# Designs tried in a protein design chat: VH-VL binders against f1miw6. Part 20

Target 1, 251 residues: f1miw6
Amino acid sequence: MPHFAKPLLRNIITRNLFNSIKKKQCLQYLQTLRTLQYDGFTTVYFGETDIPESLVTGEDFSDGYYMPTPTWCVVHAGGSQGWVPWKYRMFLRDELCIKQEDNLFFEFCDVVKKAYGKCAIVVKERRRQDATRPKEGKETEAQAHVPSVVNLTSVTCCPEVAKSYGHKLLTLPSPYNYLNPLDSAWSSLKWFIINNRKEFCLQSVDGVYSYQYILFSDLISKGIERINLSKWRTITTKVRRWENYYLGKLS

## First folded at step 4 (VH-VL; framework fv_izeltabart)

Design k8
Fold by ESMFold2-Fast, scan of step 4:
Structure k8 (fold): chain C 251 residues (1-251), chain A 124 residues (1-124), chain B 111 residues (1-111)
Amino acid sequence: as target 1 above (251 residues)
Amino acid sequence: EVQLVESGGGLVKPGGSLRLSCAASGYTFTEYYMHWVRQAPGKGLEWVGEIDPSGGSTNYNEKFKSRFTISLDNSKNTLYLQMGSLRAEDTAVYYCARDTYEYDSGTYYGMDVWGQGTTVTVSS
Amino acid sequence: DIVMTQSPDSLAVSLGERATISCKASQSVLYSNKNYMNWYQQKPGQPPKLLIYAASTRESGIPARFSGSGSGTDFTLTISSLEPEDFATYYCQQHYSYPLTFGQGTKLEIK
């Protein structure tokens, strides 16, 4: 094909520009985080994970059923000190109507201030929506490096609120998932659920397509508890090894 | 007695695939990260990657990320290394090894238990 | 990647003599007063065996004649009085940064 190479080349150039910007963003994130740590800030990773009810029941819904499983959004925070001394939250994730708890982040900031003093609160960069992007002077990939207020779907994380408690809110760039220990914690939670879901199911009498009653919240609580201080110290050590790799590679 | 026993090595042609196994016994499998480390004939040690048996989280040497996959079967206390697109340069003894773990601090200090190794030969 | 460079590549020593093996990291492996550096012993046809971790802490069951020293970038493994079973290849290894890397090895030969 006469023009076969042109679409591929254009895509490569666009991706390379985006990657260059994210590389700079990551380096800035790491330098800022290390500076705050040296200044005595306690690092806490604040985030969420989605747990579809099908993960607990062991069922997947084929395209023919049109029965989307309810998905629960679990919100928690942790770091080298373990889970923060704050009750995790669990919200039903409705893609048609996303409920945000406006006061929850205020409560969180107060709790970690009392537990740890000043904190560097790390939140994962949320994918930008088209409607929220500036429409003037557009260069979309170049604008990807501009910090924006990052919200969890269930919790609004405001930098000014964090600052009012003496904290700093940092955004972890999206392609660098290895720098987020919460992802490892969430994997362990989901692994616990998969391997222990039968213990928390109350089976109905036998029958075709019978469903089980599940003590869902108890299962989630037990899974979170199994991710203890030792486990958190382990996963934060692995994250630190990736931080050191990227600091060396990106500098 | 803590033991790691490897299997699955053999002769394979370039471009082929091979799955190595490492069966663990004598300890709680889910409490320790597990590594794969290789050693080419007459050469030094090269780290391939690691996995968390309690969650399946993996970390790889970027050299192997696209061709190799580490996985688990916790019901069998077994660690796997799936190797694809094999080249002559992948000829080596492949070891599985357990991280040294300090329980109270959650700190890793090194690889304290190793398997005997399984030999992979990629024909030229 | 952090490059670990050992010296010498090989060393011939008599029984009862002292052996010293050096390892240099291309950048510091020190964090929070701990050196993320290990020493391993490997005999032909056998897997490596952990000798020393955190640069200077002897692994359980390792004889007192083995000692590690150094900090930051420069490390030394010392065997104070060589025994027959000590003739092997020795590797240093860092776990400060991914990927984990090993030195090229120092082969200890009987003189």
Scores: ipSAE 0.755, ipTM 0.901, lowest interface PAE 1.2, mean pLDDT 82

Design k9
Fold by ESMFold2-Fast, scan of step 4:
Structure k9 (fold): chain C 251 residues (1-251), chain A 124 residues (1-124), chain B 111 residues (1-111)
Amino acid sequence: as target 1 above (251 residues)
Amino acid sequence: EVQLVESGGGLVKPGGSLRLSCAASGYTFTEYYMHWVRQAPGKGLEWVGEIDPSGGSTNYNEKFKSRFTISLDNSKNTLYLQMGSLRAEDTAVYYCARDTYEYDSGTYYGMDVWGQGTTVTVSS
Amino acid sequence: DIVMTQSPDSLAVSLGERATISCKASQSVLYSNKNYMNWYQQKPGQPPKLLIYAASTRESGIPARFSGSGSGTDFTLTISSLEPEDFATYYCQQYYTYPLTFGQGTKLEIK
């Protein structure tokens, strides 16, 4: 049935082009990263994760009752040397569009330079940055003289800022998430929250309900601390194993 | 003291599903990655995949990724291998094994503790 | 995938003699001065037991008669003086690249 096959063939062609572009970007990313590592750059992965308050309370809205839950954006960085010696940040999502803090990245670059020297700072590619899909805010030729900016939701990561501290900013192409150790660290943080949230449950005392809470920020801090140096070294070793796989497969 | 005990193996028909369990004891379960490794009768060892009990992150041998899922229940110190669309070629002894790393460098170096295995037979 | 090839498939040796088992990787498993290669021992009806990691480091509790050597693509497991409990199948394994892969095994038999 040619009529039904035609849309499928178009989708296959689009996917193949997308995959070809992403494979080339991944290979270039890995080659650049390995060159920087050979030249003495310390690799640091910088990123963010969203933590809804419902993850802490354990609330389930499956019974049809729905109340929007505040969501927190946590920003941190780490690598084979553990979490960077930089205070992680937390932002309420409702305030992020107002508080995009460029000075945060300046402070970050200064901290890691003092701790590690020159760094290869790895940040995830923004969604819809590939040429096979329509994307918001297409870069024009007129913007070519302006330094390219890589944005997290809460933080603007400017290559020129990184360079001023002796660093290199790299963008990890989507969809190669196995190459980002932060994803494993974030998963461990969320698992810690789920397994240690019992103290936030409502407790009845003398017929009057009271709360036994540790502050949300304390729980997150404890979870981050539990992802210790040994854990980070294990995670980054597995990332290097995937890097070796993709270098062999994509070259 | 440290031990891994597999269970859940048995006879299953082609196209069927089966869930294997591995109960861990004698150590802090969340500090070590866990592996599933299989061995067909009279054959060598084949790596299936691994999981991080502290976060649920998984890595698979691509040949199994579409049919097999590794999961865990930290409250029971247990990991699972959920197997679907089983074929005669999946007949094997399935082992769970604890991942290791060199503490000084954090370099992964091997599987130091293994269970006794559980047998899966796929036959009509 | 990295293919691990062992030789011989089986080896018959007398008690007290030296046994040497070879393992060849289809690609180098050397990274940052470390060889990402392990050796395991397996007896019938039992799970594998880790003997050697990083090509040459003995796991705790493994007798000194076991030694590993080699680098890059060519590796050797040596048992300097065979004891009765050493008759088993031996497997090499690489952990340089996903997927993790094992050799086909070398069966050590009494002569």
Scores: ipSAE 0.716, ipTM 0.881, lowest interface PAE 1.5, mean pLDDT 82

Design l01
Fold by ESMFold2-Fast, scan of step 4:
Structure l01 (fold): chain C 251 residues (1-251), chain A 124 residues (1-124), chain B 111 residues (1-111)
Amino acid sequence: as target 1 above (251 residues)
Amino acid sequence: EVQLVESGGGLVKPGGSLRLSCAASGYTFTEYYMHWVRQAPGKGLEWVGEIDPSGGSTNYNEKFKSRFTISLDNSKNTLYLQMGSLRAEDTAVYYCARDTYEYDSGTYYGMDVWGQGTTVTVSS
Amino acid sequence: DIVMTQSPDSLAVSLGERATISCKASQSVLYSNDNYMNWYQQKPGQPPKLLIYAASTRESGIPARFSGSGSGTDFTLTISSLEPEDFATYYCQQYYSYPLTFGQGTKLEIK
């Protein structure tokens, strides 16, 4: 019976270690962020969201054949000051690994420096399964099952680039999603699309790609614009309530 | 006039489910977060959770997160509280309330408009 | 969770007299010079009514006899001269941290 239970016990220990590490990372993140804010850094959340074409067209494949829906990636940034005065980007997911602009993060850092001065730029980390993690050096067996994490951006965000503009790049640990106001902003964008896509569907009946793309881009732009300064202040206030919860809980 | 009207309360057996509704009128529904707050007979107020009508983002009291879901129908200016696995201690008056925004300070400060409440009784 | 504790549980006061109700938070609800706490009034069979927000700011339409004071962890609601309609249960509430929490309530009764 001990032999049968061995893998489960090790996994439980590894999970508890992972959770302990994430709590420590969250506390460190919050303390660092608050210190930077005290020192006059403007907090900017940089990230992305996926917009499936089916969300825009309102179509479903309930006819018994299910096909992957083409998905667009929208990249933007914002905070308590609203959306940053940087042109958001939109990429077809299939093209991101090929047509990614290496200069995007450089341009972003320059724009926010000119708009706000020194910034604390917050990006989400992405969790990967242990099986896909490259391993270097000697690790304990318990650590072998801890999932690896990477920044969740299609745009390469380099700490050295941020520093060259006077910024600090911070990584928000997964699973603390409530600490990222962008997730709420993205939810608002998607709800705007759902509530306003009827006009797109009615006008796109001809199937002309260039016209459909113009309507699609217009819908996305209007959705982003509707998430105004007041909405951003509301979202960041809710994030602050979660920050206060975790600072009290984890200290 | 701004008004919130709850409905859907009633008698339900332990382990059962119930969906409460809150219909809003007299203001732009998507501009304000909405709350569910409950009050057991002769007891104080307990916050259940909140929702953003313009995005569907929710925040819950952890006590209720696994059993209760807050949702919206923007076409009807209505929010819902779906309650599952109900227990005797869930017996209460359930209120919906509007969160307000103070523009001069840029701060959300309180629940300025409340419905009359709808009573849920979980049969013992 | 932030625990809000009110005192007294009940208070008997005569018409025209001053009533003072206290509320204590288990941790500070002060952020950037603002106290994230509210006061509500509830009459039997009615929903709560917002009286005071940000510890000391009176909600629109609330009579001047109601005032809030305090900072950090210790807060007070004062009614300077009681009127018949003021006999109700009063609740403090914090909105500094999730989950939002209320005090247990203070019942104001006629002496």
Scores: ipSAE 0.708, ipTM 0.880, lowest interface PAE 1.4, mean pLDDT 82

Design l02
Fold by ESMFold2-Fast, scan of step 4:
Structure l02 (fold): chain C 251 residues (1-251), chain A 124 residues (1-124), chain B 111 residues (1-111)
Amino acid sequence: as target 1 above (251 residues)
Amino acid sequence: EVQLVESGGGLVKPGGSLRLSCAASGYTFTEYYMHWVRQAPGKGLEWVGEIDPSGGSTNYNEKFKSRFTISLDNSKNTLYLQMGSLRAEDTAVYYCARDTYEYDSGTYYGMDVWGQGTTVTVSS
Amino acid sequence: DIVMTQSPDSLAVSLGERATISCKASQSVLYSDKNYMNWYQQKPGQPPKLLIYAASTRESGIPARFSGSGSGTDFTLTISSLEPEDFATYYCQQYYSYPLTFGQGTKLEIK
């Protein structure tokens, strides 16, 4: 059963204020999005999901101890017209290929402009951790190893870049994940992986798994393909129902 | 033949828990969202929530979200409604229903197939 | 929540006559060119049955005597020539926004 210390009154007040601010940001987001849609902008959701290798192998690390596993980041975009006609990207989170990806958002903006014309590109609000604090005493080893994390996305999405292609970049506030159809698409991808992973195998070489990248990429590609136009239209309709609810409640 | 069969209803005391099942057959289970809808004796229909069998994504009527959970077992083509902290006002017939798929628009428009319902009675 | 209000609560009509049931939404359920509302039929001891979706499109297998009309907030279900099997309670439902909501029902009695 989870145990929680009772929050201090100051912390409760701060949390309530934060939630109130996010509610206003959500309303502004929805009103802006609807205005853009009325003006002929095509809505496209751009984002990423993490796929740990343990999801593919079926290894269970729920022993009450956290065991890290290599994690792949999949980047794609979609909307009511299906997946965008753009090759999804897949990066190993801690490898040079993530660092070496260059001008990806420029390419993306060009591709969707050619496919759809002007777009309202929706991205999730970036999470930030700023661990800078005044020096006082010796820090614990865990604190000393925590870096400051500014951005948690693999791709920098610049509003000025989007605008240069005729697009508008919108940021969906972080508490409102149910307003992002990509989350449902990612759940379906992971469901496909879990139910089809038995056809893939790993080989241990020199004390580590030799990951069969081609088979893994093929599994991911097939999972993405199964999220077809009909599925996207269904997911987008569910999102629209939540948008309508919040527009009524938050006005 | 497409059919849905509910089970798991019964008499339960206030504060108790109950798990309802809905077994689907005659179609590809993962292609359609599934709903739970309830109906109190002599009253109208009330939507509880829905789930996507191909990914587990859920949408709830917020009045039930803290007490009820919808889940799946795709190996059995079955969805579940886990009901906790039950109250007298939860007494109803509980139906599972499949969303209607409309090909041209690629959207789901309603509930085209329903089970016969399973009765839940919450009484001391 | 969008409140769906039906009228009348009950209606008695003779066989072969036309029956008209109304449904009013507390806010518009029109998005783009589609009205996000359905009609269901429920007989005693049975589950509901989908009759009409998108306000005016008949579900497959539903007799031509059933028709839906209206837009925005005001909707009508019409049965052009009542048959004995049409004795039932009829519900409208919106799927424009969450939570999905149903009308209170209209009981159709054959006089």
Scores: ipSAE 0.603, ipTM 0.840, lowest interface PAE 2.3, mean pLDDT 81

Design l04
Fold by ESMFold2-Fast, scan of step 4:
Structure l04 (fold): chain C 251 residues (1-251), chain A 124 residues (1-124), chain B 111 residues (1-111)
Amino acid sequence: as target 1 above (251 residues)
Amino acid sequence: EVQLVESGGGLVKPGGSLRLSCAASGYTFTEYYMHWVRQAPGKGLEWVGEIDPSGGSTNYNEKFKSRFTISLDNSKNTLYLQMGSLRAEDTAVYYCARDTYEYDSGTYYGMDVWGQGTTVTVSS
Amino acid sequence: DIVMTQSPDSLAVSLGERATISCKASQSVLYDNKNYMNWYQQKPGQPPKLLIYAASTRESGIPARFSGSGSGTDFTLTISSLEPEDFATYYCQQYYSYPLTFGQGTKLEIK
């Protein structure tokens, strides 16, 4: 039987403390969310996903040669009611001169208030990507290993802005990905892109950027449409099973 | 006529690895979650995990998450269970099963179609 | 994990008689007026077959002699008049919380 060196005691203590803090954060998140739901708040998950141009053009990251690929950021929100009736946004991450609109989150809060009334808006905890410890699961390994070296402003969600519309902003702790149905929606979107990219993506001769963008956005729009109400109900049901698990385990 | 056919089982030594396959036919593969469920000789049923064929999202019984991986190939209407670091306790019949669902609510209820199972024996 | 406990472990019944199998969940599986629990039948050498979902709804093609009842933590599967093909092992299962869990099984034997 092989013998393994035991980690330093400090490493064990640090890991245990981190896990303890995250468990408490998760429990607090779930208890707060359930209380808001009981009080009539509609749960809406707001977030973004990165779509590398290589996913659209068919270039494969697994060729063993890595070169930074221009990446598009898609911003949307959804829940058990389906996608929110709000126009999704998309922008190119590596263009430093392109910024999100200052009033984007204000507009979002107004739209969901008119559609659903008071909402519990759930956003994912933002952390710098660390390639040495991906979140989990081999199926997301390629995405987890994409360097997050671009220091661009992501969509900013201000708790005070949400409150001014009667909403509550909640932050979902990063290691509990199973509690975010958007991650499943984004996986379905990327799966649609992989299987349909040949129908929508055309490599244009130099100088036709806007046309290429139009074809790309059409592919994204079709992928979003395929994630219909039935699909959203299914993924939110899976999320609820994980919520029930963590509420029982962490209480 | 909906059918699921498992394959890939056999005799494997402790510490070894094995990949099981489940070929689906008779329905639209991407519309239903798929499960792996195992049953040790003379014992009850144990859920291993599930996968969404329309996106690759997985959910595992934590007991298996570090050693087992569920994946799929939609072009072949096939799902896989990659098993590593096998132990004697992993000896079982492995079933794949399709999740049924209520169309109106989108709520999944149970496993309405099962394969015949494939036997994995972990022994020296 | 939610533990599903069945009773009895085995039951001997004569043809034409009533069989009753119980299942207890370690915590409630009730959400929004729906019980997230199923019943399966398994014959030797065969895979499980879904009989009842949502505690009381018969799966398509399942004979009317099979019925499910109960709510929250206590559930019952009833076979009103036992037929030869009903001798099998029966499993309850919850889908309220991950991981999905099954009861240990109840073997229905001919008396």
Scores: ipSAE 0.653, ipTM 0.863, lowest interface PAE 1.9, mean pLDDT 82

Design l05
Fold by ESMFold2-Fast, scan of step 4:
Structure l05 (fold): chain C 251 residues (1-251), chain A 124 residues (1-124), chain B 111 residues (1-111)
Amino acid sequence: as target 1 above (251 residues)
Amino acid sequence: EVQLVESGGGLVKPGGSLRLSCAASGYTFTEYYMHWVRQAPGKGLEWVGEIDPSGGSTNYNEKFKSRFTISLDNSKNTLYLQMGSLRAEDTAVYYCARDTYEYDSGTYYGMDVWGQGTTVTVSS
Amino acid sequence: DIVMTQSPDSLAVSLGERATISCKASQSVLYSNKDYMNWYQQKPGQPPKLLIYAASTRESGIPARFSGSGSGTDFTLTISSLEPEDFATYYCQQYYSYPLTFGQGTKLEIK
């Protein structure tokens, strides 16, 4: 019977409206970014990625038994100038609600101002969790428009703080992750880990457990270092080609 | 000597699948993006997509994105093009090509090294 | 998509004479004083060969008789004095925007 077709059609219409809004936000983001670049702002992409310890150890849960593995959140920033000269951070996911440091974004803004002058700081939009759905089960089209938080999970990025250092904070709309060069950098980091984790595992065979953290940290640092200036310039050129595509398509 | 060698082409029926390979030698494979470019008989060049051998990140011509997948095996210095749901209009010579990058200036040249191509024919 | 249109589709020229091939982009491929446009040469049974990048810079090993000019949307490839090995199909290509696109090709033939 056709009575049950209406909820699916309504959801499709709501999704299409949401996507149209995101396309407009993307165009506005790109126009703002290009204007700032013309005005001499240095673009820096600030973000985070999750590195589960299972990615490093190579553990396979294919036997059907799932056991939680510690996950590390790595925070860094980069652009066409390479990685910013700021010490990247690494946090345990389980500790983020306890150890989130309010001063970290202030330090970041100061460091990039000293290195580059005024920056356009780009942060990826965070999506809301579906678990926050209203208890009455009533979804309106207005709820599909709810803006995502600007903050990273690990770092509170305040627009007023950025402005106090002469920076502009921009939010890259989801789902346009390919406009963020950090996603390619994170992929390269994870590929480095996967291809070099054998060294980590072999080094741990002496049974010194406390040594494993040092090896893990060293592996992450080596992977970050592998993404050199040449690689960053390549990645940002590919991002620019996507920007040009969307500026033409969405205009 | 820098060299790219494609293989895996052949005759396939409409709706079928095929995997092409491109073996690279004579340079550091992970330093350069790699492209797939096709050319239908007597026609011009058409870009399929590209991959970063140091991270696996891909960019596709949206025309092919749902049917074609680019992947790689760094231990063999080889990239692949997995083609699915093939149509008669996919009949072409498929080339792999290396993207060039000028380190000092950061200027991108284009595709400086090409393989000889491998032929894919889609017909019943 | 940026459409690259070449003219003519075919050109017949005598040995030792000048050949001029045009390429027009549907939108500007100029960014930060660089034109993101290349020229390739393709001989029958062979893959394309990069001739010119950034609209006007000759690739290493390419003879001086080949030159590129133009900016923004209008580009020209010139061969100052044709040699027998120059009879081939020539393609322009932009790398300003995804997807990367090529012109339809210009076939250079002996008159």
Scores: ipSAE 0.762, ipTM 0.900, lowest interface PAE 1.1, mean pLDDT 83

Design l06
Fold by ESMFold2-Fast, scan of step 4:
Parts: C-alpha cells; sequence; structure tokens
Structure l06 (fold): chain C 251 residues (1-251), chain A 124 residues (1-124), chain B 111 residues (1-111)
C-alpha cells in the first residue's frame, strides 16, 4: 500500500517513539534507584572527565597549525557522602586505550563496600557505534544502535563484579545526563583549574608553557579537594530535585 | 553586610532582548547558588532559573530555557540574565536571590537574601 | 509541576489577634523526614523576605510570633498576635522538585 506521509511527519512519529522509549528507561532507572535507596543502598556516581593540557596552560590553537595538546582523563566517584574514599585515577588519554587496569573496578567495589556497605553505582550510558559509516547519507543519526551497558571510562564496570560485592550497577540513560551530579563536580573542577592555573605554570617562554606532572597533578588534586562534602550535598540536592520532577512527570 | 543589586531593566519592544545584572557583595560569591525570580505587576512570584557561581552549572524553568540564559562574571561577583525574544507577558520585576546555606549541617533551604529588583516592561 | 495552593486569598484580622494561613501542595514535599517548603513575607514595593524554612524552622531574626507547621502536602503559617508591620502578602514555596514553585499569595489586611 502506498504511503502519503511526508518525510517530516515520519520523522516526528519516529522521534515520538524514541522519546517514549527514553522516558520509560528514565522512569525505570529512577524507580530502581529510589527502591535501592529505600533499601539502604548508598548511591555513588562513577565517571570521568577530560582535562586537556591547554586548559591548564591557557594556550589557544585556533588556527589549526598547532599540534593538539595531550589530554588527561580523571576518573573518580562521589555522591551525597562526598568523594568516595578511593584514590582517584589520572591517565593520559592514549594510555587508557592501551593500558587497561583489570583490577581497578574490583578495587573500587571493595573500597566503597568497606566505606559505605552496599552501593548503587551509577554510570553513564555508552552508545554502541558502527566501525564504518558511509558518507553517502545512508547512515542515520540513528537511535538504531543498541545502547551498550559499559560506561564511558576505560575502566570496565562489570555488573557481575558489582554484584559480587553486594552492589547494584545502574546505567543512567544518555539524554538525562543532568541527573548525574558528577557532571556538576567536573564543571567545578574545570572552573577551579581555569582560575588557578597560572599559579601552577612553571615557565612561559615566547608563548610556550612548561609544566611537570607533579604540579599538574597537584592542581587537579586541589581542585578535587575544593569540591567538599558541603558542595557535594548541594549538587546532589539539585539532582534530586530533577529526579523528583521526572519521577512525577513520567509516572 | 550581604547585598544584591540588580540593574539593566527598562522598556523593550516585543521581540527584543535585554541583559539584566546582579552585583553581589558582603559574602563569598562562589559558595552560594544564585536565582532569578520574576513578579508580574499585581501577581505572584515565578522562578526563572539558577546558577552555580563555582562552576557555571545552570538549572532553568523549562518555559524560559529556550529564550533566557544565566551567566557569570566571577571577577566582578556578578550574575546576568540574558533575555531574548521578549513578549508582553515577560513584563515583570526581576529579582536576583541567594540560595541560603547552613554551613554546619550542609542544608539548603531557599532564598535568604534578595535584591530590590529591576523592572522590565515589554510594550510597543 | 508541583502546584502550591494557598487559602484564603485574603484575610482581614485585628491587631493582637491570631492569623492562620494555609498552603497545600499538589504532591508530597517530604523527603527523609524533612519538608522542602518555605514561607516568605512581601510588602508592597519590597522584595520577598524568608520567614520559615523546612516548614517549621524560623529564619534568623524573625519574631517568635511567626510559626510554621504541617507535613507532606498540608502546611500552615501562624502569626500568634498580629503587629502593625505584619500586614503584607505571604507566599509558600516548595523546593522539593523543579521547577521551584510559589503559592498564589495570601494578603493579610487590617480588619
Amino acid sequence: as target 1 above (251 residues)
Amino acid sequence: EVQLVESGGGLVKPGGSLRLSCAASGYTFTEYYMHWVRQAPGKGLEWVGEIDPSGGSTNYNEKFKSRFTISLDNSKNTLYLQMGSLRAEDTAVYYCARDTYEYDSGTYYGMDVWGQGTTVTVSS
Amino acid sequence: DIVMTQSPDSLAVSLGERATISCKASQSVLWSNKNYMNWYQQKPGQPPKLLIYAASTRESGIPARFSGSGSGTDFTLTISSLEPEDFATYYCQQYYSYPLTFGQGTKLEIK
């Protein structure tokens, strides 16, 4: 049978179906999280942020003739109890691809179990993508790909490992990233870096900045430390207000 | 003493834009979230949005999110409300307000310090 | 959105008498034994002033004649003995859920 629907109308219908699915996933996430919280699970948000060295040095490579600066990946976790009492990790991005720490998530789960007991560990949804994409426009921006349950870090967050420690691993649906307080913490870390970076630059010679890992690491550590328990309670309260909004709106 | 001073209000034609300012003094600006709240003539209070001065994270009332932007200049202890595509319904007194915080308990209760407000009138 | 409904819209009371203002939330604002609800006072030409937070805790500097009570969805602001400076409009506000919402206001007038 012939279809008389306009391309725009079909796109609207497809978008509405996708939005319905994402709303259902968000509601399920929130209901599961609240049930776990009621049952005494401590909520911890696990994730990462990228700190390019240009953020620390203040360099601007706008003309594209300059080499990209190295990017550092900071991995940490926190919640209403503050940062978890676990040594945050800091990796050069290239090292994340080739050096996997098999025991890191096991260590994390053990540490938070000893500190908090059973935890609901929240990670961001990672989308699965095709290795090859034709440039012929035959690829859609598609929600056709099945979302991956693995997180955005190089650290393998295995649900079975979490369960072995009594934890539950939850995946936050991608369009609802603002339900993750860790993103606000990362914004505060980057704001701290921007406002304090000049104190940690070793030298500036003809527009070139020199730095050492120790001073770079110290700047990051001080920024993390500045996001204290009080700040975590604030950002977690803001997230909870959004959770309450969506739990009410979507139910 | 803690003070908030709004400015930038005035007469604007429909479809126009306006930037409001709120200058804070007497406390550590980066420790408190800041709100924008409006009040139409003879009507009640309506929350516009909030911002974290220590990171720039924002939360908006959905009805304003597409037309209004909250931003900061931490060097001046000032927050801004950039208003676009203004309509007659946006005519109001705009207040900035500080989100209160009890240091010892880490508890946040609402808006303990308010500015005097700045009036925005949208008319032909 | 959580709708905050106040009653009455206006109230006439004599000096020295008790005034009672009610606020009803369209859904519970109770979390972990704490009510996320505030009361504000506003006089003409002035910004709102925080009176009561967490439903029942009086803000610093607020006279003891002001008290808040209630839990979940039903809240009350009481002024035990009205003073001349108390004639104003009173607003309840929830901070349990986004967007933050206020009641429509109760205007307290001299009888």
Scores: ipSAE 0.698, ipTM 0.877, lowest interface PAE 1.5, mean pLDDT 82

